VH-VL binders against c7peq0. Designs and how they scored, part 32

Target 1, 252 residues: c7peq0
Amino acid sequence: MHNKIYNSFIDRKAKGIKSFAVLIDPDKVNPADIADLAAKCTAAKVDYIFLGGSLVITNHLDECVQQFKTLCDIPVVLFPGSPSQVSRYADALLYLSVISGRNPELLIGQHVLSAPAVKKSGLEVISTGYVLIDGGAPTTVSYISNTTPIPSDKDDIAMCTAMAGEMLGMKVVFMDAGSGARKPITESMISRVASQVSAPIIVGGGIRDAEKAYLNCKAGADIIVVGNAIEKETSLIKEMADAVHAAAPVLK
Below, E stands for the ipSAE of ESMFold2; O stands for the ipSAE of OpenDDE; V2 stands for 0.75 times the mean of E and O plus 0.25 times the DockQ between their complexes.

## First folded at step 9 (VH-VL; framework fv_olinvacimab)

Design t4 (at its last look DockQ between E and O 0.03; V2 from the best seeds 0.00; counts 0 for: pae O 13.8 > 2, placed apart)
Fold by ESMFold2, look of step 9:
Structure t4 (fold): chain C 252 residues (1-252), chain A 120 residues (1-120), chain B 107 residues (1-107)
Amino acid sequence: as target 1 above (252 residues)
Amino acid sequence: QMQLVQSGAEVKKPGASVKLSCKASGYTFTDYYMHWVRQAPGQRLEWMGRINPYSGDTYYNEKFKSRVTITVDKSASTAYMELSSLRSEDTAVYYCARGVEYDSSYFDYWGQGTLVTVSS
Amino acid sequence: NFMLTQPPSVSVSPGKTARITCRGDNIGDKNVHWYQQRPGQAPVLVMYYDSKRPSGIPERFSGSNSGNTATLTISGVEAGDEADYYCQVWDTSSGHVFGTGTKVTVL
């Protein structure tokens, strides 16, 4: 019950097993399509469903979580645009601090306000250092937070940000180019960060093909998360999941 | 208006190296992966590798990884492919091909091809 | 390594339908792309993600992919469709893999 999802991140990383997560935005998914999506994720052996987005305007989060939990056995992990976006039906919450930014509300302020409700929810809470990387266009979180993303070619800044987050107690590092990113995070940057942190590394944003998902894993990502590309082409679910699962080291 | 213009035909001896160029125009060079694909006479197409022109990140076909190097010159919007330790079996037409914007799944535009002949 | 096998040739009369198959182990789990190559010319993309047509490709081109076989279908075949056709996928061990090629002859 306690730490079940976080322990799965740690245990899989220790075994060199890479994980594939499908990101679903409750505001964008048609409820009629959830059954098909759950079936495709199950058939592809998707490891996690991440549910959330930068903005959640509609109130359908609980219903969306419940549908996935009914339709498949894949763990549902909340990836909220703010710490207040919770559903008690989920398996865990990525409690994101935007450690790459200089906005105190996204670093800790919203967390202070939401913490009593999050604790009362009974959810597994996973402290997550969220590292926003420039994806070639302003993102919703970048614009709303007025937070400058780390430049896409500044590997050492991303590395130092992730190191500091881990040293300050973040249990997971989430490197994200942002929803709607034009450019994915470079393999060079992933490798630089992976060389310096022991925490599980989630990578997302702008991943459009199985080759990139595979190469991100080879560079040191532990969990690949894809949303926008799958919205456009659901046949990518199986191809990307296979690529991620095949990326495990053959020999040490 | 989009063009991929490749360097001219080459004749080489076994053991030499060849470096081919592919000049891109009509689009933002750094936003599209650039691939190299070859075709020996009467044979199927063979993918050799690709580069992300923005980052310089490369990914090579295992068959060629020890002999192929792909590079770019961003300021000239030009990709290069160097193949070393040439053999007669390397006689082929070599194409550069562009992927879709940050999507390496397929190749939506191709250069005219460059014939490389390797013989003693 | 991942292999894609195509029939060496297909002959078809004008106005009829050509079906070009591409076989690979569990190819239905991959996205298949198709190229047309006329003699002495560079390949041209004619189908991607199994069944999507690029801009400028006629509606009579269609594609499917399931199990171990992907198929490019050209209905209402015209003389201008005479060319070599290659399927292509991405694979973790081999990278981008092209099929053996099929020569379509319009008689």
Scores: ipSAE 0.782, ipTM 0.903, lowest interface PAE 1.4, mean pLDDT 91
Fold by OpenDDE, look of step 9:
Structure t4 (fold): chain C 252 residues (1-252), chain A 120 residues (1-120), chain B 107 residues (1-107)
Amino acid sequence: as target 1 above (252 residues)
Amino acid sequence: QMQLVQSGAEVKKPGASVKLSCKASGYTFTDYYMHWVRQAPGQRLEWMGRINPYSGDTYYNEKFKSRVTITVDKSASTAYMELSSLRSEDTAVYYCARGVEYDSSYFDYWGQGTLVTVSS
Amino acid sequence: NFMLTQPPSVSVSPGKTARITCRGDNIGDKNVHWYQQRPGQAPVLVMYYDSKRPSGIPERFSGSNSGNTATLTISGVEAGDEADYYCQVWDTSSGHVFGTGTKVTVL
């Protein structure tokens, strides 16, 4: 039970199935819109709802999680900007270590502080290597994390970073260009990472259309995360979901 | 040294078929897509389709889908492109090109090209 | 279908900078690749993923991509740079799409 979400990641990856996750910021989403959003996600067969933001402005996390859990059967996975952003009502927590940076607080410091609360929550905890990639502009994540992202053209650095994370026992690699990224992560970088990492690879940031979502999947992403684009145009949920679901690995 | 060597020039009549070959060397043949791209005289490059030599999976430009067939012989590290129902407009230099990574990627090595002339 | 538009020709004096544009709707969201084709020869990759240089391509070549325009820049143009240049992207509906091509003439 406590590994249900992670097992789903592994199982789907093993089968070559690509997954689509809708990212919702609890601080930005209008509670009145959650019902509609949940319905659209359900209709589009969204695989995961990722809840999280770089900032914790309000205490609406629990409420948001509960609403989604009530309105749909899609697994709710916490994607927090801080390890302290925890809701026991979610299905899992991506326990993110920013391994692309050299900020000890984001590597382990904040985790130590949040560990008791996280454990007490009873959530499935999925150790995640978070790899921040330069998206061409400073993002909220970069500001909040106070870390230097990996340059978008440094595929080998990303690869080595992901490899290290995996070898350190992180179960998932999350490559993120960040919210508001001008440039999404390149397929080159994704494929380079994918070639050396067996862990599920989540890719987010700067994905604005179904095409890019599809191509990222082809490049080796296992889970595509989209937030901003959907916030602006909810009709994209279906298109992106379909694209991701249609995607399959093309090379061995 | 990585190299793609294509078959020789072809002269065909309208309605006929042509099958071109592209032999790869210097790399693992099955690790990269093989694409076919043509270029009519004085015209831009036009992508026709690709094959995954490992799986045999193909993807074609819709424009050519009904007439083009791309295949491989893995044992010979050779890709083939057959174009049927030839028209005068099919007169062009046909290139094979190695595709890096996946469908959205680029072509890092090209064959020398094969001229196909379609004339009555 | 997706289209890429390039200027038909660019003339440049030796030692000067040539800029070749490739225009397409939201091309900045795509990965753009560039090829050089000399007369009677096969295309050669000169830039990939907007701004990455393949091995053997001099630093004089650079690339950028934003908005609706990708640009291949050749600084310190040499006679050997005279060629046709094509941009290329992937489109889910059209497949691989090449630009209309730009003939760079070194005066």
Scores: ipSAE 0.000, ipTM 0.491, lowest interface PAE 13.8, mean pLDDT 91
ESMFold2 (binder alone), look of step 9: mean pLDDT 93; pTM 0.950

Design t5 (at its last look DockQ between E and O 0.86; V2 from the best seeds 0.00; counts 0 for: pae E 3.4 > 2)
Fold by OpenDDE, look of step 9:
Structure t5 (fold): chain C 252 residues (1-252), chain A 120 residues (1-120), chain B 107 residues (1-107)
Amino acid sequence: as target 1 above (252 residues)
Amino acid sequence: QMQLVQSGAEVKKPGASVKLSCKASGYTFTDYYMHWVRQAPGQRLEWMGRINPYSGDTYYNEKFKSRVTITVDKSASTAYMELSSLRSEDTAVYYCARGYEYSGSYFDYWGQGTLVTVSS
Amino acid sequence: NFMLTQPPSVSVSPGKTARITCRGDNIGDKNVHWYQQRPGQAPVLVMYYDSKRPSGIPERFSGSNSGNTATLTISGVEAGDEADYYCQVWDTSSGHVFGTGTKVTVL
């Protein structure tokens, strides 16, 4: 029960099933639009709702989580900009360590401070190795993290970073080009990482259409996360979801 | 102003290869996918493939995958499409087209087209 | 293979409304884009994401998509609207797919 969401990750991965996650920023989403979003996500068979933002206010977070939980049966996973952004109403929390950077606060410092609250929340906690990749533009993540992202053409660095995260006990690898990224993560980088990592691989940032979502899955991504693109065009939800669900990984 | 300028018309024999060029200007070349689309006389548009100019990653239509190679020269902001083992059916106008915001779900700018004639 | 079917031709008098259909299985679940191609010219984007107009495209152009049919509607048709029109989608199995094209003739 305490590992329900994580177990879904590994089960789906083991079966070669690809998953689509819609990323919602509680501080940006209009509460009036949540019902429509929930309906579209349900209709598209979205696998996860990721809720998170760098500046999430607790009250907004709780309300947003509760709304989605009321309106649909899609698991709600917290994807916080800070480990302190917690809502007990969610189904799970990605406990992110920015392993691509060398900021001790993002590696462990903030986790130490937030640990009591996270524990008290009773949430499923999924240790996640967060790998920030250069998306070709300043993103909120890069600015807030104050870390240097991995260059987009350095596949080996990404690979080694992910490997290290996994070997340190992180259960999930999250490769992210960041919100507002101009350049999504390349298929080659995803493939390189996937070839060496057994943990579920989440990929986000700069994905703007079904083609890219599909190809990322083919490259080895297990979960595709899209936020900005669907905020602008909610019609992309169904198309991207279908693409992801139709995708199969390349045999390794 | 955004512009795609393609190389001139080509006449080839069956079995030969042709390499077309598409020079981009007015935007950051590496920020958008470049696609190739052809159109045979009186026929519909047919997508051939695309390239990520930044990474060099390509994705091809399965129909052409064995014969088409798309490349770029980033320093020249130029994309290339090479089609080998040409057939008479390959006679068409070939277009380069920019994909939307690096992903390319739709094509917002097109080159003027290059006629390739394949005949004995 | 995913296919998009369009009527081969649509004739319309000046000032009247032309409707160009694009049919495909569950096309309503996809984003449809439209291109105008005048004789001897390259295609021009005239509609994207079903109903959005690029800059420079007049309001008399509109689009819709539901079920198995997407439609490009041109109200107040002008002589300059005479062209071939193509719908386009992305498909998982086929990649980018264009419709068969519709020749719009202004009478």
Scores: ipSAE 0.294, ipTM 0.761, lowest interface PAE 1.8, mean pLDDT 91
Fold by ESMFold2, look of step 9:
Structure t5 (fold): chain C 252 residues (1-252), chain A 120 residues (1-120), chain B 107 residues (1-107)
Amino acid sequence: as target 1 above (252 residues)
Amino acid sequence: QMQLVQSGAEVKKPGASVKLSCKASGYTFTDYYMHWVRQAPGQRLEWMGRINPYSGDTYYNEKFKSRVTITVDKSASTAYMELSSLRSEDTAVYYCARGYEYSGSYFDYWGQGTLVTVSS
Amino acid sequence: NFMLTQPPSVSVSPGKTARITCRGDNIGDKNVHWYQQRPGQAPVLVMYYDSKRPSGIPERFSGSNSGNTATLTISGVEAGDEADYYCQVWDTSSGHVFGTGTKVTVL
């Protein structure tokens, strides 16, 4: 009952089962297209729908959550642009602290102000250490966070940041190159973090094909999240989901 | 304006190695995967592997991975493919091909090809 | 071990329609890409993600993919369409796989 979504992350990781999440921006998606998107995600056996990433999503967020909950049985997990953006109709909230940055408002400040409303929402709250990695160009996240992403070749900085987040109590590590990233996170960096962190690892940003999704899983990612590539080409949903699910260990 | 210019034809003996080059121009070299694909006479195209020129990360077809090495020189915008322990069945035209914007799904531009002949 | 099988040849009269098939187990679950290769030349991408045309490819080229068969369709065939055509997918076990190839002859 309690921690249903977080326990699914842990249970799947323990079994070596990789998960595929589709990220939907409620402010970008056309409401008329949601039924087709939900059908494609269901047919592909997508494991989670992540909703969020917009600057202004309050009214669109609730509508979008309710549409997906009506149209499919896939868990809906909030991925908000700020800690105060919640919908009680969702299944869980990724409560993100931008631990890679030095902006106190994104580390804890906004959380202090929003905590009463988040608690009152009744949502499952998943403490998430958000680690922003340089994706080859400025992104909305890097600008809004007013911080410098970890350079793409600084594996040890990413590793130590994730380790510190886990030691401080973060339940999940989210490594993200950012929405619209030109370059995805390297397999080397994923592997370095995975070797030192027990928490489930979500990887996103700049993943544009099934090969990269598969290789990120083999490097140690537990959950692959894709948004931009699917916005441009929804036929990728099935191919990417199949690749992620095929990265599970064979029986022996 | 985009061009992939490959090195010239090679004739090799069995057991030797060959190293081919592919020089890119007209686009940002590090923004696109570079693939190598071969075609033996009268045969279908066969993918050998690829490199991410930004990171140096490689991914090889299992058939070739013990014998193939793909590298890049970022400052020269040039990719290389080395195939070792050559056999007569390695006689083929070898192409470099660009993956579209960090997509390894398809190959949107191809070099002119390099003929490698392996004979005693 | 993923296999893509194409008919070895298709003959078509100018102005008619050529249909080039690519068969694979559950290929409809994959995204199919198509290449044209004229004799002595490098391949050229003519279709990607089943049905999308790259810039510069005429509208008479179209594609579909369902079940076990993907199809490249060339309507209003011209002499310049005479070439070998290959389908291609990505597969977890086999990597990038090309079809057996189809020679289109315009008579």
Scores: ipSAE 0.492, ipTM 0.806, lowest interface PAE 3.4, mean pLDDT 89
ESMFold2 (binder alone), look of step 9: mean pLDDT 94; pTM 0.958

Design t6 (at its last look DockQ between E and O 0.03; V2 from the best seeds 0.00; counts 0 for: pae O 5.7 > 2, placed apart)
Fold by OpenDDE, look of step 9:
Parts: C-alpha cells; sequence; structure tokens
Structure t6 (fold): chain C 252 residues (1-252), chain A 120 residues (1-120), chain B 107 residues (1-107)
C-alpha cells in the first residue's frame, strides 16, 4: 500500500501507457473552482493530480488535498517546492532532489530538515531526481532554488544527470522546464534521457497544447505534467489528456 | 553510413495502385520511425504517414488514410508504402524519411525519392 | 488545418545574410524543423527543434522561434546555399505539416 503510486508509475510504463497529470498550485487555485476542476479532471480521465508550488504563501495545502480527495478518485501526489509543503492527506509525495544543480541544500540539506515531518506524515515517499531544464527565461523554480538549469540544447548533460540520479537510487526522473517556461523541453532531450533511463520519466513545464504533450510522450515521457496552460484554459484538460492517452509507446 | 534507398520510378493509370519500397541500411531499422512524404511538381512537401518498424504501429495523414498503407519487412530492413485509387493529383516524388528516434518528430535522413506518374 | 506560411522567395548576395521566415499561429509553442532541398535532390535536415544544427551543418545556419514566427538564418550566404527551404511542425489535427517553401536565390 505504501508503494501504490510508484507501482502505478512503473506498471503503466511497462505497459506503454502514458499518463497525464494536472498540476495545481494550492496558493493559486480558488477553492470555489476545485469542484469544477475535479469534475473536469475526472471526465478527462486525468491520471494524477499533482499539488504543489515553488512558493507557499498560505497554508491551504491540506484543504486543497482534502477537497480533491473528496471530489474525485484521482490520486493526489504532492509536488513540493519546499519541505513545508507536506500533507498527510495526499496519496504520495515526490521527494525531490534537484540533481541538475549544485546546491547542497536542494540535493540533501532540505531533505534532512524535512525528513522527520515527512516520515511522520506516513505518506508514500517517492525519491525523485528533479532535473531543471532551461525554459528560455528565468522561472520561479530557478529563482527560488538559486540553481542553474541545464541548457535546453545540452541533451547529454540531461541524460548523464538523469542516469546519475537513477544510479543513486532515485526512483523517478522529473524533467521540468519550470512554471512559466517559454520553451518546453525538447523531444530530443526527452528521447536522449529515455534511452538511458529505465525509471519513470515525468516531464513538465511550458507545455501549452496537446501536440507538445503528445510528442513528449512519443519521445519517451511517461507522465506529462501541465499546470499553467490549464489554469488559463481549463478546456485544455480533456484535449491534453486525450492526446497523452492516445500516444503510442516509444520505439524502445 | 546511414542510407535509405527507394525503388524506381512508376507509371500508373488512374484507379490503379502503386507500392513503393524503401530499404534502410547503416542503422538499426527498428529503432526509428519510417515516414513517407510526397512532393508534387513545384509543390510543397506533404506528409503521408509513418510506421513504427518495431511494433508495426502506423499513423496516417487523414487526407490519405483511406488509400495509403504503410508496412515493413523487418528482416529486410525495408519499408513499403502502397497508395491505391490513384489520381492524376497523386503524380509526385515520394520520399521515405527516417524519423528521429522514439518520437519521429523530424526527419533526419531521406531516401532519394521515387517519381510516380499517374496518367491516362 | 494548421498552416505554415513562408515567403515564396528570398534573394541574397553572396556573403550577406538570408532570413527565411515561417509563420503559424503560436508557432513559438511548437518545435520547428527546417529542411534544405536543392533542385532535383531530396530534402536535407538543416535545423531541428528550433535552433539545433545537425552534424555537418555549418554554424552559418541558425534558427529561432518565437511568437508566430520561426526564422532560419543563413549568414555568409554561399552559392551552394541556393535551394528551397521548408519549415515543418507537428500538429495534433494535421499531423506533420510543412511550410509552403522558400526559394533562396544567391545573386
Amino acid sequence: as target 1 above (252 residues)
Amino acid sequence: QMQLVQSGAEVKKPGASVKLSCKASGYTFTDYYMHWVRQAPGQRLEWMGRINPYSGDTYYNEKFKSRVTITVDKSASTAYMELSSLRSEDTAVYYCARGVEYSGSYFDYWGQGTLVTVSS
Amino acid sequence: NFMLTQPPSVSVSPGKTARITCRGDNIGDKTVHWYQQRPGQAPVLVMYYDSKRPSGIPERFSGSNSGNTATLTISGVEAGDEADYYCQVWDTSSGHVFGTGTKVTVL
């Protein structure tokens, strides 16, 4: 039971099934809109709801998680930007190490501080190699983390980074161009990473349409995460979900 | 060296079918999508469809979906494209092109092209 | 149907810079690829994912993509650069879509 979400990741990957995750920022979402969002996600057969943000201004995380858990059966996965973004009511936590950077606090420092609380929460903890990719402009993630993202054209660096993460025991690789990214991660980079990593690959940042979502899946992404685009236009949830679900397995 | 070698020119009558071949060499055939793209005289390139040589999965341009069939012979590292119910408008040079690994979002190697002429 | 529009022709003197545009709605959100096609030859990939050069393509070739326009830039144009150039994207509804093509003439 404690590995239910991770098991779903690897099972779906093994079957060639692509997954769509909607990213919700608890500090940005209007509580009044959560019911509608949940309904749309359900209708679109969204596979996961990711909750999290780079900045936590208010403590609405628990309430947000509980609302989604009440309104739909979609697994809620925490995508925290800080150790404080933990809720025992979620189904799992992506325990992110920013392996693309060289900030020791984001590699292990914050984890040491958050470890007792995370352990106490009883959440499924999924060790995640977080790989920040340059999205063409400074993002909130890059600014807050004070880390230099991997250049968008350096596929090999991304690949090696992901490989290292996996070899260090991280169970999931999360490639992210960041919130508000101007350019999403290229398919070539995704393909390069996918060719060398067996762990589930999550891709997010700057995905604005179904085409990019689809192509990222074709390139080797296992889970597509979209936030900003959906916030602007909720009708995209279904379109993107359908595209992801329609994506054929990668060649290898 | 990576190479795509296509079959020779074809002359067909309206209503007939044509089947073109594309033999790949210099790389693992099943690791890349194979696409077909045509170009009518003086016109732009037009994508017709693709196949995953490993799985046999195909994806077609809706414009051609009812008339085009793409297949592969993995043992021969050869892709095929059959176009039925030929029309004069189908007169074009037909190219096979390798798609990028995994995604096939762009075409990094092209065959030399095969001219298909459809005339009464 | 998603459409890509290119200027029919671009004329440039040797040594000068040629800019070939590819316009499409929100094309900046898509990935654009470019192909060079010399007369009587098959297309050759010259740019992929907006700005990446394949091996063998000289640094004179560069690409950008933002807003509604992608641009292939050829600096220091040579006689051998005379060709048709096509941009290409993938569209959910249309599949792979090519631009209308631009004939680059070296004067």
Scores: ipSAE 0.027, ipTM 0.544, lowest interface PAE 5.7, mean pLDDT 90
Fold by ESMFold2, look of step 9:
Structure t6 (fold): chain C 252 residues (1-252), chain A 120 residues (1-120), chain B 107 residues (1-107)
Amino acid sequence: as target 1 above (252 residues)
Amino acid sequence: QMQLVQSGAEVKKPGASVKLSCKASGYTFTDYYMHWVRQAPGQRLEWMGRINPYSGDTYYNEKFKSRVTITVDKSASTAYMELSSLRSEDTAVYYCARGVEYSGSYFDYWGQGTLVTVSS
Amino acid sequence: NFMLTQPPSVSVSPGKTARITCRGDNIGDKTVHWYQQRPGQAPVLVMYYDSKRPSGIPERFSGSNSGNTATLTISGVEAGDEADYYCQVWDTSSGHVFGTGTKVTVL
C-alpha cells in the first residue's frame, strides 16, 4: 500500500472521476470545530483532506491530523510549506517543488534538508510540481517562495512549466493561485495545461462557488482544492462537492 | 455609482441576428463576470450565458449555445451578446447582469434591459 | 432540467408577513439567491447564499433553505414590497435557473 493515495489519483483520473479536496490550515482551524468540519466533509463525500499551508506557525500539525483520522475515513494528505510540516499519522505527503519559480531552495534545496526526516516518517511521498499563478494580489505563497507567479493570462507559460515538470519526473501537477487569492486560475489556462499533461492536475486558489469548481473540472482539472471559501461558509462544502462529482464524463 | 447601460430597443425579422451591448462604469470591468438574462413577456427570467471579461472564457445555457455569442471589448468596458437565427419566441427584454468578483454565483447589479421584438 | 417552482401569487396585508417558497429537488444542497422585480424595472438582489442580505436590504427580509424548499420571508410588509420575486440557483445540467416567480400583492 506504498502508493495508495497516488494510485487513487491515477485510478480516478483514468475513470474520468473528479475529486474534491478541502484544504485546512492547522494555524487557522479551531480544534473545537474540527468535529463539525469532519462530519460535513463525510456527509458531502469529500475525497481528500489537504492539511497545511504556506505558513504553519502553531506546531499542532500532529494533533490536527490525528483528530481528522479519528473523526472520519477521508484520506489526510499533507500540503507542507516547510520541512517541519511532516506528520507520520497522515496518509500521504505532497512533496512540492516550486517549478514555476527560480528559487533553488524551493526547487530542490529544502528537499535535500528534509529528505531524511521524510523518509523516516514512512509517509507515502507524492512528487508534485507546484505551479504558482498570479492570484491578483500578493499571497503568502508568493512571499514565502520569493518568486514571481506566472501571469494569469500566460497560458502557454503555465503549460510549458507543467509539461517540463512532468517530463522531469513530477507525478502530479498542482496549479495554485495561492491561499486567499482574489483571482482564481482561468478555465483557459487549465484547459491549455490539461491538453499537454497526463499527470493528475490539482487546481486551487480563489475558487468561491460551485460553478467555478465544476467548470475547472470540465476544463481538465482532476482534483479541486478549496480552503478559504469553505472557512468562511462551510455550507458550501456539499454544493461544491456535488458540482465536482457531477463533472464526470457523460456516457461515451 | 456603478452603472450598466444597455443599447436601445431592436425590431428584427425572423432569421435575422441581433447584437446588444452593455457598457459598464464605476468598477473594474475585467474583475466581474458578465451575464445575459432574458425575460419574455409575462414569463420568468431565463439565463442565457456569461463571459469572464478578463480571459474571454464563456459558459452558455445549452438551450442557446448554438445561437448565442457573448464577447467583450475590454478597452470600452463593454460586453456584447449576439443571438442569431431569431424566432418570434425570442421576443423578450434582455438584461446584462454583473456577477460577484471572480464568481458567477448571483447577480448583484443589472442593466436597464433592452427590448428585442421579432416580428414580420 | 432542474426545476424551481414558486406559488404564482401571495397576498398579504400591510404590516403582516409574506412567505415566498421556492421548491426544487434537494434545493437545500444548493445556495439560493432571491431577486425583487417591480413592474417595468430590472431585478434587484434581495437575498443571497440562502439568508444573507445585500447592503440596503432591511432586516425584515430573511431567508431559509432546507430539504426541498427555500423560503424568502418579508415581515412587516410595506406597499413598496409589492413586486415579483424570483429564486435562483446554479445547477450542473441547467446552469443558472430561476424560479417561476411569485407576485406579492399588498392589500
Scores: ipSAE 0.676, ipTM 0.855, lowest interface PAE 1.8, mean pLDDT 90
ESMFold2 (binder alone), look of step 9: mean pLDDT 94; pTM 0.954

